# Designs tried in a protein design chat: VH-VL binders against q9h9l3. Part 137

Target 1, 176 residues: q9h9l3
Amino acid sequence: PRKMVAIDCEMVGTGPKGHVSSLARCSIVNYNGDVLYDEYILPPCHIVDYRTRWSGIRKQHMVNATPFKIARGQILKILTGKIVVGHAIHNDFKALQYFHPKSLTRDTSHIPPLNRKADCPENATMSLKHLTKKLLNRDIQVGKSGHSSVEDAQATMELYKLVEVEWEEHLARNPP
Key: E = the ipSAE of ESMFold2; O = the ipSAE of OpenDDE; V2 = 0.75 times the mean of E and O plus 0.25 times the DockQ between their complexes.

## First folded at step 7 (VH-VL)

Design W75 (framework fv_unasnemab)
Fold by ESMFold2-Fast, scan of step 7:
Parts: C-alpha cells; structure tokens; sequence
Structure W75 (fold): chain C 176 residues (1-176), chain A 122 residues (1-122), chain B 107 residues (1-107)
C-alpha cells in the first residue's frame, strides 16, 4: 500500500539518573521495507546514559547528529496522514512528543491474530524479536552491541503484512 | 494514460558509449522508481538498473554485469530517466525496456515502454 | 544472487486446458514475486504482483500462489490470447532476477 510506513526509534537516557527516554535515532521504512528516513538525532538535553546495549548509540554518533527540533519536523512530515506501523509504538510517539491518530496507528505488539499465528496468547505483549523468529524465521537484535532501528522497522512491516487483510477488516468492523 | 517512450538505441562498436532516454507521461513521475530491463535476442529478461524516488534519496542500483560501466539518472522536471552506457560489450546487445517501478508491494514493473534496440558489434 | 528456476521451459496446450507454471527461488523471498506475460514482439505485461495479487485488468483465469521459495502461476482455462511466454521475477533483494521463462504454445 502507498500510504503505510513502519517506524522504529532508539532512545538514550537523559534527566535524573538517565531515566528519561530521549530520541537519538529514528528509522522509517515504506511498505516494501525501503528506507524513507534514518538519522541519528541529538537530544536537546545532556545525555546521561547512551543505553548502548539496547540503542546501539555511542558518543561518536552524536557528533553530526540532526538536532531534535529539525529531525522531529522531518519525521512528522513523513508520518502525517499515513498509517504508521510500529512495535510498542507508544514509546516512539512519546519520544517524538507526537500524537498520531489511533485510527491510523498499527501496533504489532497488540494484534491478537499475529500472536495466534505465532502460537502465543492472543492478549499477550510479545517482543519484536520473538515474533520475527516465530513467523519470519529470522534473528534480529543479535548480540549485545545494540539494535538496528532499520532492521526493526523492516521486520515490523513484514510482520504486519502477514495479518494486514484480516486486521484491516477487523478495524473496519470495530473502529478504534 | 501512462506512457513510457524509449529512445537512443542504435548500432555501436565495442568500447564506445550510448545514452538511452525514456520519456514518461500520464502519472506523477517523481513518485516512482524507474528501471531498465533488457532482453537479448531470443533470450529472457535481465534487470539492469533502478533509480529510486526522492523519498529514497535517488539511490541507484545496478546488475553486477553493468556496474562501473552504466549510470542511471533522472530529471524529474522533464519526466525523463536516462541510462548512460559506457565501455559497451557485445553481450550488452539487447532490446532495452524502460519500466515503472511501484515502491509498494513486491516492486512490480506495472508499465513498460516498447523498448529501444542496442546492437554492439564490429 | 537469488536464482529463479522456472519450469517447464515450454508447454504445449489446447484452448480450455489448465496450465500451471512453477518458479523456485534459491533462497526465501517472502511474497516479493511478480509474474509477467510477454507476447511475440511486445513488451512484458504485469499479471500478478506480491505473489498472488491480480493486476487490474487481468482476467480472473490467472492466479498466483506460493510464498518463501515455491511459487505457481495458474491459468484455469487457457484462451487463444494466452499463448505467450511467462516470466517470474523476485524483488526481495538486489539484483532483481527473472526466471528463464515458460513458453505456452499451441499443441
């Protein structure tokens, strides 16, 4: 479909004890998995914890990173008016300080038919790594050097495509 | 109606150059990937090159057999995609099709031109 | 490169026959598989995209199925205008690769 994208963001820790999650990378892919956006993003606040094991972000990535305000504008231009697919996507929207309409949001961590297809409880929140291994027979987020947000966004889109017809019909009958 | 019209083919000696053009009409050219696909006489189809749209930073991709020799480019203001062919070899002899690539689904080539013939021989 | 093996290379058939053409990828390509028809002296025409989706304007006697590595194009009841060559094409990874083609000819 022309009007559907998938997003995955990486966050670093800012604020007291690094407990605030601030956007540090964003990847957006189209329906076929082509990259529409992939930039390192400089938070406006002091980075206390790079969370490198999960984020893959290191100090070197911040040197020429796009300032948050500019990156946010670029990202929102891509997302506005489109169906946006993500995994636990509320975290990405929170980091972007952005509200996306529920009617245009698809969260692969909360799609019962997808869990059922993976032999998981329909109402459980399963990790992207687990669903991708079960349904696509691919290992993502390998090792301890952090995640690739491009890889995660691509996997998220492919997972959604497995249930797209069924889930869109469900949403048409049961509007969010 | 969507139309793709190729031009620039001809007879050329090995080692020389040709530039193919494909003029598009009937759709928003800047939104689409554009591809070149060739077919040697009596043979099957071989994908040659792709140039993506602005959303994908006009990235280009090539078949291994043409890397370093062919360059795909586009002019969105004129709705033209080009294939610059340098260091031509006899195995480049083929009918060259311009095709429109959809960036959604399975990247299908949903419209093709009639092709322009390139013959490389001495 | 992903190699696309298409079979048969040719098939002789009569009007009304059911024709099946198979395409096998050397590695998994999900549903990133397209089918094209090419008549003599003409450019290819898209028939099926995303392995099983019928292109607008293509008769319903054409259907596609499969995922991963094994794919099939079926013509449920062959018509005179269907005598042509058919090609599968993967778009999972670069370079895009085509099958060798299947010529459907009159018996």
Amino acid sequence: as target 1 above (176 residues)
Amino acid sequence: EVQLVESGGGLVQPGRSLRLSCTASGFTFSDHYMDWVRQAPGKGLEWVAEIRNKFNSYTTYYAESVKGRFTISRDDSKSIVYLQMNSLRTEDTALYYCARGEWSGSYPFDYWGKGTTVTVSS
Amino acid sequence: DIQMTQSPSSVSASVGDRVTITCRASQGISSYLNWYQQKPGKAPKLLIYDASSLQSGVPSRFSGSGSGTDFTLTISSLQPEDFASYFCQQANSFPYTFGGGTKVEME
Scores: ipSAE 0.000, ipTM 0.477, lowest interface PAE 16.6, mean pLDDT 88

Design W76 (framework fv_unasnemab)
Fold by ESMFold2-Fast, scan of step 7:
Structure W76 (fold): chain C 176 residues (1-176), chain A 122 residues (1-122), chain B 107 residues (1-107)
Amino acid sequence: as target 1 above (176 residues)
Amino acid sequence: EVQLVESGGGLVQPGRSLRLSCTASGFTFSDHYMDWVRQAPGKGLEWVAEIRNKFNSYTTYYAESVKGRFTISRDDSKSIVYLQMNSLRTEDTALYYCARESLYGDYYFDYWGKGTTVTVSS
Amino acid sequence: DIQMTQSPSSVSASVGDRVTITCRASQGISSYLNWYQQKPGKAPKLLIYDASSLQSGVPSRFSGSGSGTDFTLTISSLQPEDFASYFCQQANSFPYTFGGGTKVEME
């Protein structure tokens, strides 16, 4: 358990019509919810849509933001060799242009026992906000100023801990 | 290279106050959780207080024996952690160590200062 | 509070001896257990963290083992500089608590 981290990233729109999702913030927390990393990240491409309502990213955050290449190196040093927990985590890895081994990846949007505890269909993809409210009785992503990736990463770790013993046993018996 | 230097200890009467300081050098102070650990003469170690870093909202934690009497704080611009000790009791008599907690959630004290002595006596 | 019971309180040993110190937690603490060495008049020094991880610069004759409630610090071949007090510490929950200490003294 202590070699486990949770990650949540915020993306902004780049490319034509802002359709490309580029990394603009990354937060990583440890097993106990302590923040190990939380930086604004400058995309290598022009930002055409900050998606502020969801991302919480504004122009001022880019002034002292860490360039993507440097941030990626820092993040990968933290993730390498650890069990990484996230919600719809493939989107985070894609934005980070990183491949993490499936055997060390835990996606709280695709854990059947977690959905079962929330009285949801086992194969449904439930939002982080919904699962956190249902299982932890906590409201996250409140208001119109954008999401907190720290808050989301912390909630994701707490959700995983609810099913950790059961799910790790399942994975040991059914390796990817 | 890494150094922690405590100061502010002394002899005080019961009920009075002292403020301890710990000046850090040789590392990025603002990244680390900082703790105070005390040791009564000829006795073992007792954890007193912790203050977390800015990323973790400077959250503070205290041993039950000092709650409401002691306050831990820090000044990242000066690389100093403080322990404000109020309503001192004879059982607070000890050598007070400043300790650095390691990075990345490992929760161990990798560097300690030499300590500063606090004696509470009439 | 989690109580840390350390045994023995003292042990007399000779250079070259294998020394074993045990630490028992009153509740499960996973692997959140650290070991420190303290010489007279000096601050404690970290030896082992996370139950079994050797701190950089610490000789390989020191090793730690255990998880949950029962933990052991072993010195495989005692050297003259190892005569000191040793303390375990749990970091599983607040307040952090230390064992009562073990003094390793010359026979």
Scores: ipSAE 0.331, ipTM 0.767, lowest interface PAE 3.9, mean pLDDT 91

Design W77 (framework fv_unasnemab)
Fold by ESMFold2-Fast, scan of step 7:
Structure W77 (fold): chain C 176 residues (1-176), chain A 122 residues (1-122), chain B 107 residues (1-107)
Amino acid sequence: as target 1 above (176 residues)
Amino acid sequence: EVQLVESGGGLVQPGRSLRLSCTASGFTFSDHYMDWVRQAPGKGLEWVAEIRNKFNSYTTYYAESVKGRFTISRDDSKSIVYLQMNSLRTEDTALYYCARVDYIGSYYMDVWGKGTTVTVSS
Amino acid sequence: DIQMTQSPSSVSASVGDRVTITCRASQGISSYLNWYQQKPGKAPKLLIYDASSLQSGVPSRFSGSGSGTDFTLTISSLQPEDFASYFCQQANSFPYTFGGGTKVEME
């Protein structure tokens, strides 16, 4: 059927008191986990808070970063017409100012069978770190230097593969 | 603008070595996987090797027929991809193309050079 | 290795004809199939990627279809510049493999 990719974005704080989340890095991987896109992205607004502990973004990464409008165009070309997998993916789409069809969106934070396999409540929103440790026996987002969006996108794709057959069958019978 | 130029082909005896080069221009070379594809006289296309970009750790892949004899490498600072061919056999006689891989959603070879001819004979 | 069986090996056609070329994979390759055109003495040129996506600059008379194991390339109204060899190629897994080629020649 339709091709599948996984995405993970990192955001920095812009606007008053740094409360606006602006795209500062995006990583996209294909079904096999190969990197299709990984760029630091320069927000159009001044960065107030790098949120480095979580984003991994530092001022040095912004020096030669791709401007937001250009990066957005590149990213949307990859996403359009494909099944896009992410974790709490609404946040990524919001940062991209993009609407992806719900029928082609897979959010690993809202897949009941995946939570069930991890011995978690089916309707709870579990972190990517927790699900990856429980189901793949792999530690991601280690340390205090920020997350790797490549690592997160790869883990997200592998998590989806664990329930792909079951979940695609469910979606075919219960279209979103 | 976007161009690939191969060089280094020639006539060589079985068991000897040749190094092919492919110089890229007009695009950001370091972003792309680079492949070598060959075509024996009057025959079809045969994929030979791929080298990935820095994001994918410069991982290399080879056709079984050349594994252990050929080495693909790249120099991003010069925008060159190489194919080192050792222990050449008459079956390696072909026109060797350099190709750029683009992978927006799927892998495909969108830019090709004109090729460089390798003839292995005694 | 995934074997790509391409048919026919050659076809004689006239300008204005509809030409179809088929490609069959020995295993499922989803839509990871590309089509290339090669003219005598020239390098291959990408026509179609991802089974059905038309490469920029390629005339709309070229189209691709199929998924899984069975694929087709169609030229809706053959033009003089279309007399060439055509090759399918799977990009699903290593080694990448090509079909044997189809030569489209003038009647």
Scores: ipSAE 0.005, ipTM 0.521, lowest interface PAE 12.8, mean pLDDT 89

Design W78 (framework fv_unasnemab)
Fold by ESMFold2-Fast, scan of step 7:
Structure W78 (fold): chain C 176 residues (1-176), chain A 121 residues (1-121), chain B 107 residues (1-107)
Amino acid sequence: as target 1 above (176 residues)
Amino acid sequence: EVQLVESGGGLVQPGRSLRLSCTASGFTFSDHYMDWVRQAPGKGLEWVAEIRNKFNSYTTYYAESVKGRFTISRDDSKSIVYLQMNSLRTEDTALYYCARDSFVGNYFDYWGKGTTVTVSS
Amino acid sequence: DIQMTQSPSSVSASVGDRVTITCRASQGISSYLNWYQQKPGKAPKLLIYDASSLQSGVPSRFSGSGSGTDFTLTISSLQPEDFASYFCQQANSFPYTFGGGTKVEME
C-alpha cells in the first residue's frame, strides 16, 4: 500500500486589500501523527494581512522563513507518490500551486461516510473543528492567537483513519 | 455581546474641526480593523476610512473626498477608534457609523447606532 | 473607483413575494461583495458576505449569488420585517463603494 501523509497550510493575505491567499506555513504529519515537515514560508509578494487570528502568523515568523520556491520544492518531495489527506485540501494545493493526482488525494471535507458518522448530511461540507469535536471529542482551534497547522494536520489524519478501510474499499471499486 | 458606541457628533460651522469616538466592547478590539461609514440625510452609505490592527502596522486608508482632512486613529488600551475631522464642509453632513471589519474577511459584521454631524453656517 | 449600480431603486411588494435585487460593479470584483439591510432609523445589518455566504442569525429566505460584475440578492418569500432598504458593497479594492440602495416597500 502507498504511504500516507496529512497536510495543513496557513495562508496570509497578499495583493489588493489582502484578498489573495499566499502560503505562509505548512505542516505535514505521517500516519501516526509524527511531524515530517513544519516550516514558516515567506511569500514572494508583500504581506498585506497576516490574518493572525486564523493563521497564527506574525511578522516575527517571517524573519528567516523559508522562501516560497524552496519550501515548495521540499514539500512536493514529501507529497509525491503518497496518499495525501487534508481538509478542504484544494485550498492547500492551490496555495502550493500544485496538482496532486485525484486518485491519491483524500479530502475529509468530502467523504460521505465521515459525515454520516457525525450525523451530518453526506454531501455537506463540514468544518474540521466540527468533525473533530463530534467524532474525536476534541476541541481544536480554541485560541484567538491562530490555528496550529500541526494540530489541524494531526486531527485530519485521525479523522481519516476512522473511515480509512471503508473509503479505500470504495475507491478501489470506484476509481476517481 | 458586541457593542460599538459612537459619540462626539454635533453642529459645527464650515471650516471647523470635530473629533468622533467609538467605544468598543464584547470582543478583542485589538484584533480587528475598524472603519467609519457615513450616511447623508435620506441618502446612501459612503465608506470614509479604515485603520488596521497592530500586526498590520495600524495602516490607514481614506476615501478621496476626506483624504488630507480626516485622520483615523485608535487606542487599543481603551478599545476606542477615533475620527478627527478637519476643514469640515457642508457635504460632510451625515450620520457617522463606526463599523467592525470581520477578522476573517472583508465585510462589516457589526455597526454602532451612529453619531450625527451637521455642518452648517 | 469601482462604481456599484444597484437596481431597482425601489420595489413595491407584498408578503410572500419573491424579491430580487441586482448589483453591478463597473469592473471585476471576484466574489468580494456584501449585502446589508437597513431599517428606518437603524444602523445597517450584514445579511450576506462574499457574494453568497449567509451571516449567522439571518433567515434562510435570504440568498446571494453572482461573481465578477453581476450579483443578486434574493428574498424567496417576503416577510413583514423585510420591508427595508438593501445595499450592496464591494470589498475588492479601496475605496470601498456601496450601491445606491433598494427600498423594498409594502404594495
Scores: ipSAE 0.005, ipTM 0.470, lowest interface PAE 16.3, mean pLDDT 88

Design W79 (framework fv_unasnemab; at its last look DockQ between E and O 0.59; V2 from the best seeds 0.00; counts 0 for: pae E 8.4 > 2)
Fold by OpenDDE, look of step 8:
Structure W79 (fold): chain C 176 residues (1-176), chain A 122 residues (1-122), chain B 107 residues (1-107)
Amino acid sequence: as target 1 above (176 residues)
Amino acid sequence: EVQLVESGGGLVQPGRSLRLSCTASGFTFSDHYMDWVRQAPGKGLEWVAEIRNKFNSYTTYYAESVKGRFTISRDDSKSIVYLQMNSLRTEDTALYYCARDLFDSGYYFDYWGKGTTVTVSS
Amino acid sequence: DIQMTQSPSSVSASVGDRVTITCRASQGISSYLNWYQQKPGKAPKLLIYDASSLQSGVPSRFSGSGSGTDFTLTISSLQPEDFASYFCQQANSFPYTFGGGTKVEME
């Protein structure tokens, strides 16, 4: 099915000592990798830690960032009714304060056939970067500028497409 | 209500130039791909060009028949998509439609303007 | 380029008839196939997208099916307002291409 999207979010630290992960950027791509959504998002609470080396988020990105409530509405509108693909996607949903139906969720960090294809243990949790390198021969998340959520979402979608047929058949036989 | 209004059509001689405009309203223009599709008199539909949105680097695509002669562009601040047509030929004679392109699942034109007529004749 | 062969070029039918239009792609286009209706002097109107998805506001008597290379638009019970031309369009790859069209005429 092509009525699916891939999502990747970047989070910053809020709350005491910045231990709360708050949504600061969200990128959504369609089946072909076209970007449907890519916005910086302003958390409702004061940012304590931008986590820039990982998130790529800087203070300047928050100047015209979309308020969380507005962004959440926009994102949910895109996700509704779609199969949503992500890597360790529970973190993204948590940051969005939204939970997509499990039957419509695909987490590339928990797809045994994908790990097998990458010569990894089927039940291991592999990083997006590792799987992308092994299966797509592409380097992502390089440098010190932080992650690109668009790049990560696109990689996630491409990884899933490698095992889509097999995995969808598996899910049909074993509904979550 | 979504509206697309084309303008700029007219009668021109071969080799001349013409600039078409399409003014959009009723939706967030900057979020959408925009396309031009033309229809010669009594003929079928022919895709002409596409311009993508800000999220996709405003990438453009063209039919081979117009490549190198036509240029599609957009002004998101004005909600306008343009089609600059240079070196016009008689075979470019057609009604030119502006269309909104959705790409959430497939790629399809869900809204069309009424079109603007371009006639190339010596 | 992907060639879209649409058939028939024209069909005469009566109100209440079942009308079937076929579109064949020269190569696989997955489900990236759309159907449009065009009435004389009017712009095309989207009927079906992604091979089988009914556009909002379009009557349920319209349906689309198919994948790969062969696609079908069906009007289950033709209504007076359905006499028009119909076009298929592939969006699998550039350049986007349309079928030659089918004119549904009153018998």
Scores: ipSAE 0.888, ipTM 0.939, lowest interface PAE 0.5, mean pLDDT 96
Fold by ESMFold2, look of step 8:
Structure W79 (fold): chain C 176 residues (1-176), chain A 122 residues (1-122), chain B 107 residues (1-107)
Amino acid sequence: as target 1 above (176 residues)
Amino acid sequence: EVQLVESGGGLVQPGRSLRLSCTASGFTFSDHYMDWVRQAPGKGLEWVAEIRNKFNSYTTYYAESVKGRFTISRDDSKSIVYLQMNSLRTEDTALYYCARDLFDSGYYFDYWGKGTTVTVSS
Amino acid sequence: DIQMTQSPSSVSASVGDRVTITCRASQGISSYLNWYQQKPGKAPKLLIYDASSLQSGVPSRFSGSGSGTDFTLTISSLQPEDFASYFCQQANSFPYTFGGGTKVEME
């Protein structure tokens, strides 16, 4: 059995009109929700829109932020060889400019048994906030100060645990 | 090379205090959890205390047998972990090991010091 | 507290033998189970972490298996340097707890 981690990233707007999503924070937690990594990350491009209301990223966070190249190396070292759990995780991998093996990737936005527990259509894409409220009776992403990537990664791991036995058995019978 | 060197053990009377130190080298000390584990003469191993890293706010945990009497602390600038042992009892007599905890794939002690002996004798 | 029941307490064996040591947890610990070797007068040395992962520098004759409550350490072909005591340890929850140990002795 491989160990698993959960990841969540916060992005800021770069590129023309701030339309490109660039990594500005990454948090990684272990199975028990302990923080393995939590750093603000300086994108290689000019930040056009901090997106603070959703990202929680402010200008002061970038002053001593870890440059993207260095942070990416640190993050990939943690992810290598592990089952990585995330919510809409393709966005996180895109921001990291990284591919994780599909057999070791778990996306809580697209797990049919998890949707079933939430009384949602099995093939629907569900928000982290909605699943967390419905299945864990917790409110996350509260207020206007932005999301916490630590809080979100922890919630993602707890959601996966609700279906872990069933889903891991399914994947063993149906390798991706 | 990773190295952990414990010091501060000795012979003390019950009710007295002793402070153990563990000096670490050969790794990025501030990233790791650090633990104390003890072994009474001829007996098995007993976990004593853990102090976590900066990301986890240096949170501390203790075995019930030492809670309220022992305090674990760390100085990341000097790469030292401490165990302050107050109100010592004869059952605290043991060889005290400092251990490095790697929590990212589980929690396990991948490097241990040689230990420092604490004898509590009435 | 999670109690770790380790068996046997002692094994008499010869070089080349296969040795199996078991640990049972009093409640589920997933795969958070570690194995250590301890020689007389020395500190414990990590052999296996996370139930089945071999620590760097440990010979491949050591292997671990199990999940939940039942775990085993296997030495596939005992070598002279393997005569030692072996301890399991759960890391699922505080307090971390160790098994009582298994002494592997020369016949």
Scores: ipSAE 0.007, ipTM 0.620, lowest interface PAE 8.4, mean pLDDT 90
Fold by ESMFold2-Fast, scan of step 7:
Structure W79 (fold): chain C 176 residues (1-176), chain A 122 residues (1-122), chain B 107 residues (1-107)
Amino acid sequence: as target 1 above (176 residues)
Amino acid sequence: EVQLVESGGGLVQPGRSLRLSCTASGFTFSDHYMDWVRQAPGKGLEWVAEIRNKFNSYTTYYAESVKGRFTISRDDSKSIVYLQMNSLRTEDTALYYCARDLFDSGYYFDYWGKGTTVTVSS
Amino acid sequence: DIQMTQSPSSVSASVGDRVTITCRASQGISSYLNWYQQKPGKAPKLLIYDASSLQSGVPSRFSGSGSGTDFTLTISSLQPEDFASYFCQQANSFPYTFGGGTKVEME
């Protein structure tokens, strides 16, 4: 094992016409899939669009949600100094208003060997659902109640573990 | 400062019960897994039980030697983890440590209490 | 259960010596191995976690290595405060199991 965690965030729409993505839930799991963090997060701005079909977030989740500033501090304390795995992880970091070093970031939507194992073009951005079904034979994001960020973070870690040895060797030879 | 303080040990006869407590301070207790590890006089360490945190459904795990006899539980509002020990045997005689289980970079006991002594004797 | 075989059971050493303690798992445990130090009358203290990660506050003379089944704890230059017992512990699967311990004694 490594000092490695996987993250998945859920965003709601804020700002004009709900076009701004604001953090509203974050799940972080360790290398074995144990949950290190899983909280609903209250954005500092008015929520215009809950995006419930995808986020799974509803008004009731906001009642006792952790304020953004506090949640951000808790999350960053867990991520700092660790290898962080995510899927399209730039969206999560943007919602966290956080810069994580590229040398410690692993994005399962941009790992060529992972796409190769899934019989997909190496340069394509494949969905987490597709890669998980193809490589782990597991259905995630099932139903109409929105995604589970815990389930997504766990799947993301398991996907990375399939290529971890190969990809870490590649990064050692080709530092970002 | 992180502190773990065990209490509840003592001398008991075989077949009786004891409840150990471990009071935690100096950290966010509810975020951590908590474990009990024992050490028989002059012997090595033996893991006894673990209770996970709320994020992981308060799942419990036990060593085979204590399954069905011991129950680990926690009260996050008081920052206490408990070990209820039933049907005690002479081989349960040991110093019982409470330990905090960090699981962000593997699983390891980064803080231990000083222990509470349990002696099971007739 | 995964059995942890630790060797030697005891070693006599002098200040400045290099001390090596070995731990062998009966099954593969990846890098889920921890090392603890215990002084007489005291609780164990974490030294190394995940086979090779040095715990904050632990002197750099302590190092761990290995993966799979064979692991080593090394003290590069023994100091007076290092005379103690050392235990390895696997955290790969339940039940967690400890090695039998190594006592590092003054010669």
Scores: ipSAE 0.627, ipTM 0.862, lowest interface PAE 1.8, mean pLDDT 92
ESMFold2 (binder alone), look of step 8: mean pLDDT 93; pTM 0.940

Design W8 (framework fv_unasnemab)
Fold by ESMFold2-Fast, scan of step 7:
Parts: sequence; structure tokens; C-alpha cells
Structure W8 (fold): chain C 176 residues (1-176), chain A 122 residues (1-122), chain B 107 residues (1-107)
Amino acid sequence: as target 1 above (176 residues)
Amino acid sequence: EVQLVESGGGLVQPGRSLRLSCTASGFTFSWHYMDWVRQAPGKGLEWVAEIRNKFNSYTTYYAESVKGRFTISRDDSKSIVYLQMNSLRTEDTALYYCARDEYSGSYYFDYWGKGTTVTVSS
Amino acid sequence: DIQMTQSPSSVSASVGDRVTITCRASQGISSYLNWYQQKPGKAPKLLIYDASSLQSGVPSRFSGSGSGTDFTLTISSLQPEDFASYFCQQANSFPYTFGGGTKVEME
């Protein structure tokens, strides 16, 4: 096991009509799926739409949530210098207002061999739920409380492990 | 600077109890797994117990030789990890080290205290 | 429990020598293998983690290799401060287990 982590974030709607996605929870797991970080995060702006059906976030989670600026510092300290795995990870980095080097970023929504194993078009963007069901025979994002970012981060790491050897070799030959 | 300071060791008779403490400073204690490792006089290292952090439900793990007799616990507000040792046996005689588990990449003990000596003798 | 068999139990060496210590796990442990150095009267010090990763501040003469069940710690050119005991440790599964140790002594 390398210094590799997987991340998944939950966002709530802020700004006009709740159209801005603001970080409200972040989960980070290590290679084995142990949780390195899992905190509810208080956006600096008023929450207009909790997006609870998808995010699982409710007003009660915000009462003692970590302020965005503090949470961001904590998260970046964990991510810096590590290979970071995520699904559609550009959304997570955008919510964190963070740039992670492309050479250390692995996006399971854009790994052709992973789609190929799932009998999906290599260049299609498949959902985490679909890939996890097809390749790991496991249902995630099930239940009435919305998504679990811990569950999603763990599934993302397990999916990456299925193609890790092949994909790391590809990246060594074709650096980003 | 990361520091781990053990205390609570001493001479105790078989069958009795002792509680060890390890006070941590210089890092975010609540984010780390903490372990106890012992070393009998002139012998090698033996892992004793681990307690995980809040993110992993404070899960505890023990070596078979101490299961049911030893309890690892922690107080994140004080940055202390404890080892409660009950029903002590002469074979528990050792120097007891507190160690920090850097679990963010792999699992390894990157910092150790100087240890506290436990002698179980009649 | 995973047994860690470490060899040799002791080795006599001179400054400048290449020293090799081996560690064998009774089951596959992937790369969850760490190496520690211990000097008399002192706490152990981490040298290598994840089979081959050098800990910050540890001299480059120390290196680790291996995966699965067979692992090696190499000191490329022994220095006076390297006369010590060395222990491997698996972190693949509980209970964590250490090798019996290797004492590196002066000839």
C-alpha cells in the first residue's frame, strides 16, 4: 500500500436559488478503507438548499460543524503529496477551492479500463453507483438519509484497486 | 515537536492491577491511532493493543496474551491514552512503550515514548 | 497469528560492510511491513515503512525491499551508529507481530 487516499464530498446549495455548490461534508479514507477524516463542514454562506435527498445533510448537522476555512486546512494537509482517488473528483476539488496535481489525481469516472471491465463505453462517464454494482456487486447510495460520503469514498478506493496495476503502468508510460 | 510520555509503571504482585498513561503533545492527538508495545528484559518487541480514533469508532484490538485482562482507552480532551492492566502475571514484566500509528498511508509507529517499566513479581 | 521469522538472529560486521537482514511472514502481508532500529536503553526508531519507503530523516544507506512474504532490510555501508538491533513488523492484520530481531555487532 502506497500513500494513496480516496475522497468524497457532499455539497449543499448556497447563493441565488441554491445554485452554488458549497462543501458541507468531506470523507477521506486510506488504501484499506479506514476513515482518515469525516466532518460536517459549515459553509461561509447561508444554506438555501440542503439537497438532503442526495447529500444526506440536514440542519442538525450544521450546529457543531467545522467552519469551512478550518476544515479546508485540515483536508489539504491530508491530501498534499498523496495520490488522491475520487469519482468526478473535479467537483470535490472545486468545492474545496483546491488544485491537486494531475499526476497525483485518479478519477474513477475517467479510467477507460475500469469502464471496460464494467462492459461500458471506455470514454463514457459512469456513475459511482453503477460501477460499484457492476464490478463489486454491492449497492451503495441506498436508504432514505441520502448518500454516505464515507461509503462512497470506500467504494471509490475499491474500484480503483481493480485497475491500479494496469492504470499506474499506463500513467508511467503516458505521464499527464 | 511530537512527544509521548509514559507513566504509571512500577512493581506489583501477581494478580493485581496497574494503569499506564501516555500523555501526547505536538500533534492532533484525536486524529491518530495509538498503540502499546512492550519489551521483556533482554527480549524482543511484542505488540499489546491499539485504539483507533473517533472517525473509526474508537475500535480496540488486543494481542491474544492480554485479551480479557488489559483494556486500552483514550481521553482526547487531555491527549492521553491509557492501558488498564488487570490480573497481572509474571510474564507481563516488561518495558511498556506508547507509540503513534501514522495510518494515513500505511500502518507504522513513527513516534515512540521512552517507556515505563512494569515488574510483576512475588 | 502471522509469524514473522527474522534472520539472522545476530551478525558480526565491520564499518563499511553491507549488511542484509531478512524477514519472512507465515502468510501474505502485501507490503504492510515496517523496519525499526533499537539501540541499547532506547526506544525503537522507525527506519522503513510499507516495505520500501524510507522514513524522513533516515540515512539513504538504509533500504527495504520485498512484498508478500519475503522482505529484506539492507544497510549499504555500515556506520558506527548502526550497531544496534533491528526488528521487522507486519501491519497487515491483527495482532500486529514483530520478528525476533537481529543484533548487528562489531567483529
Scores: ipSAE 0.450, ipTM 0.814, lowest interface PAE 2.6, mean pLDDT 92

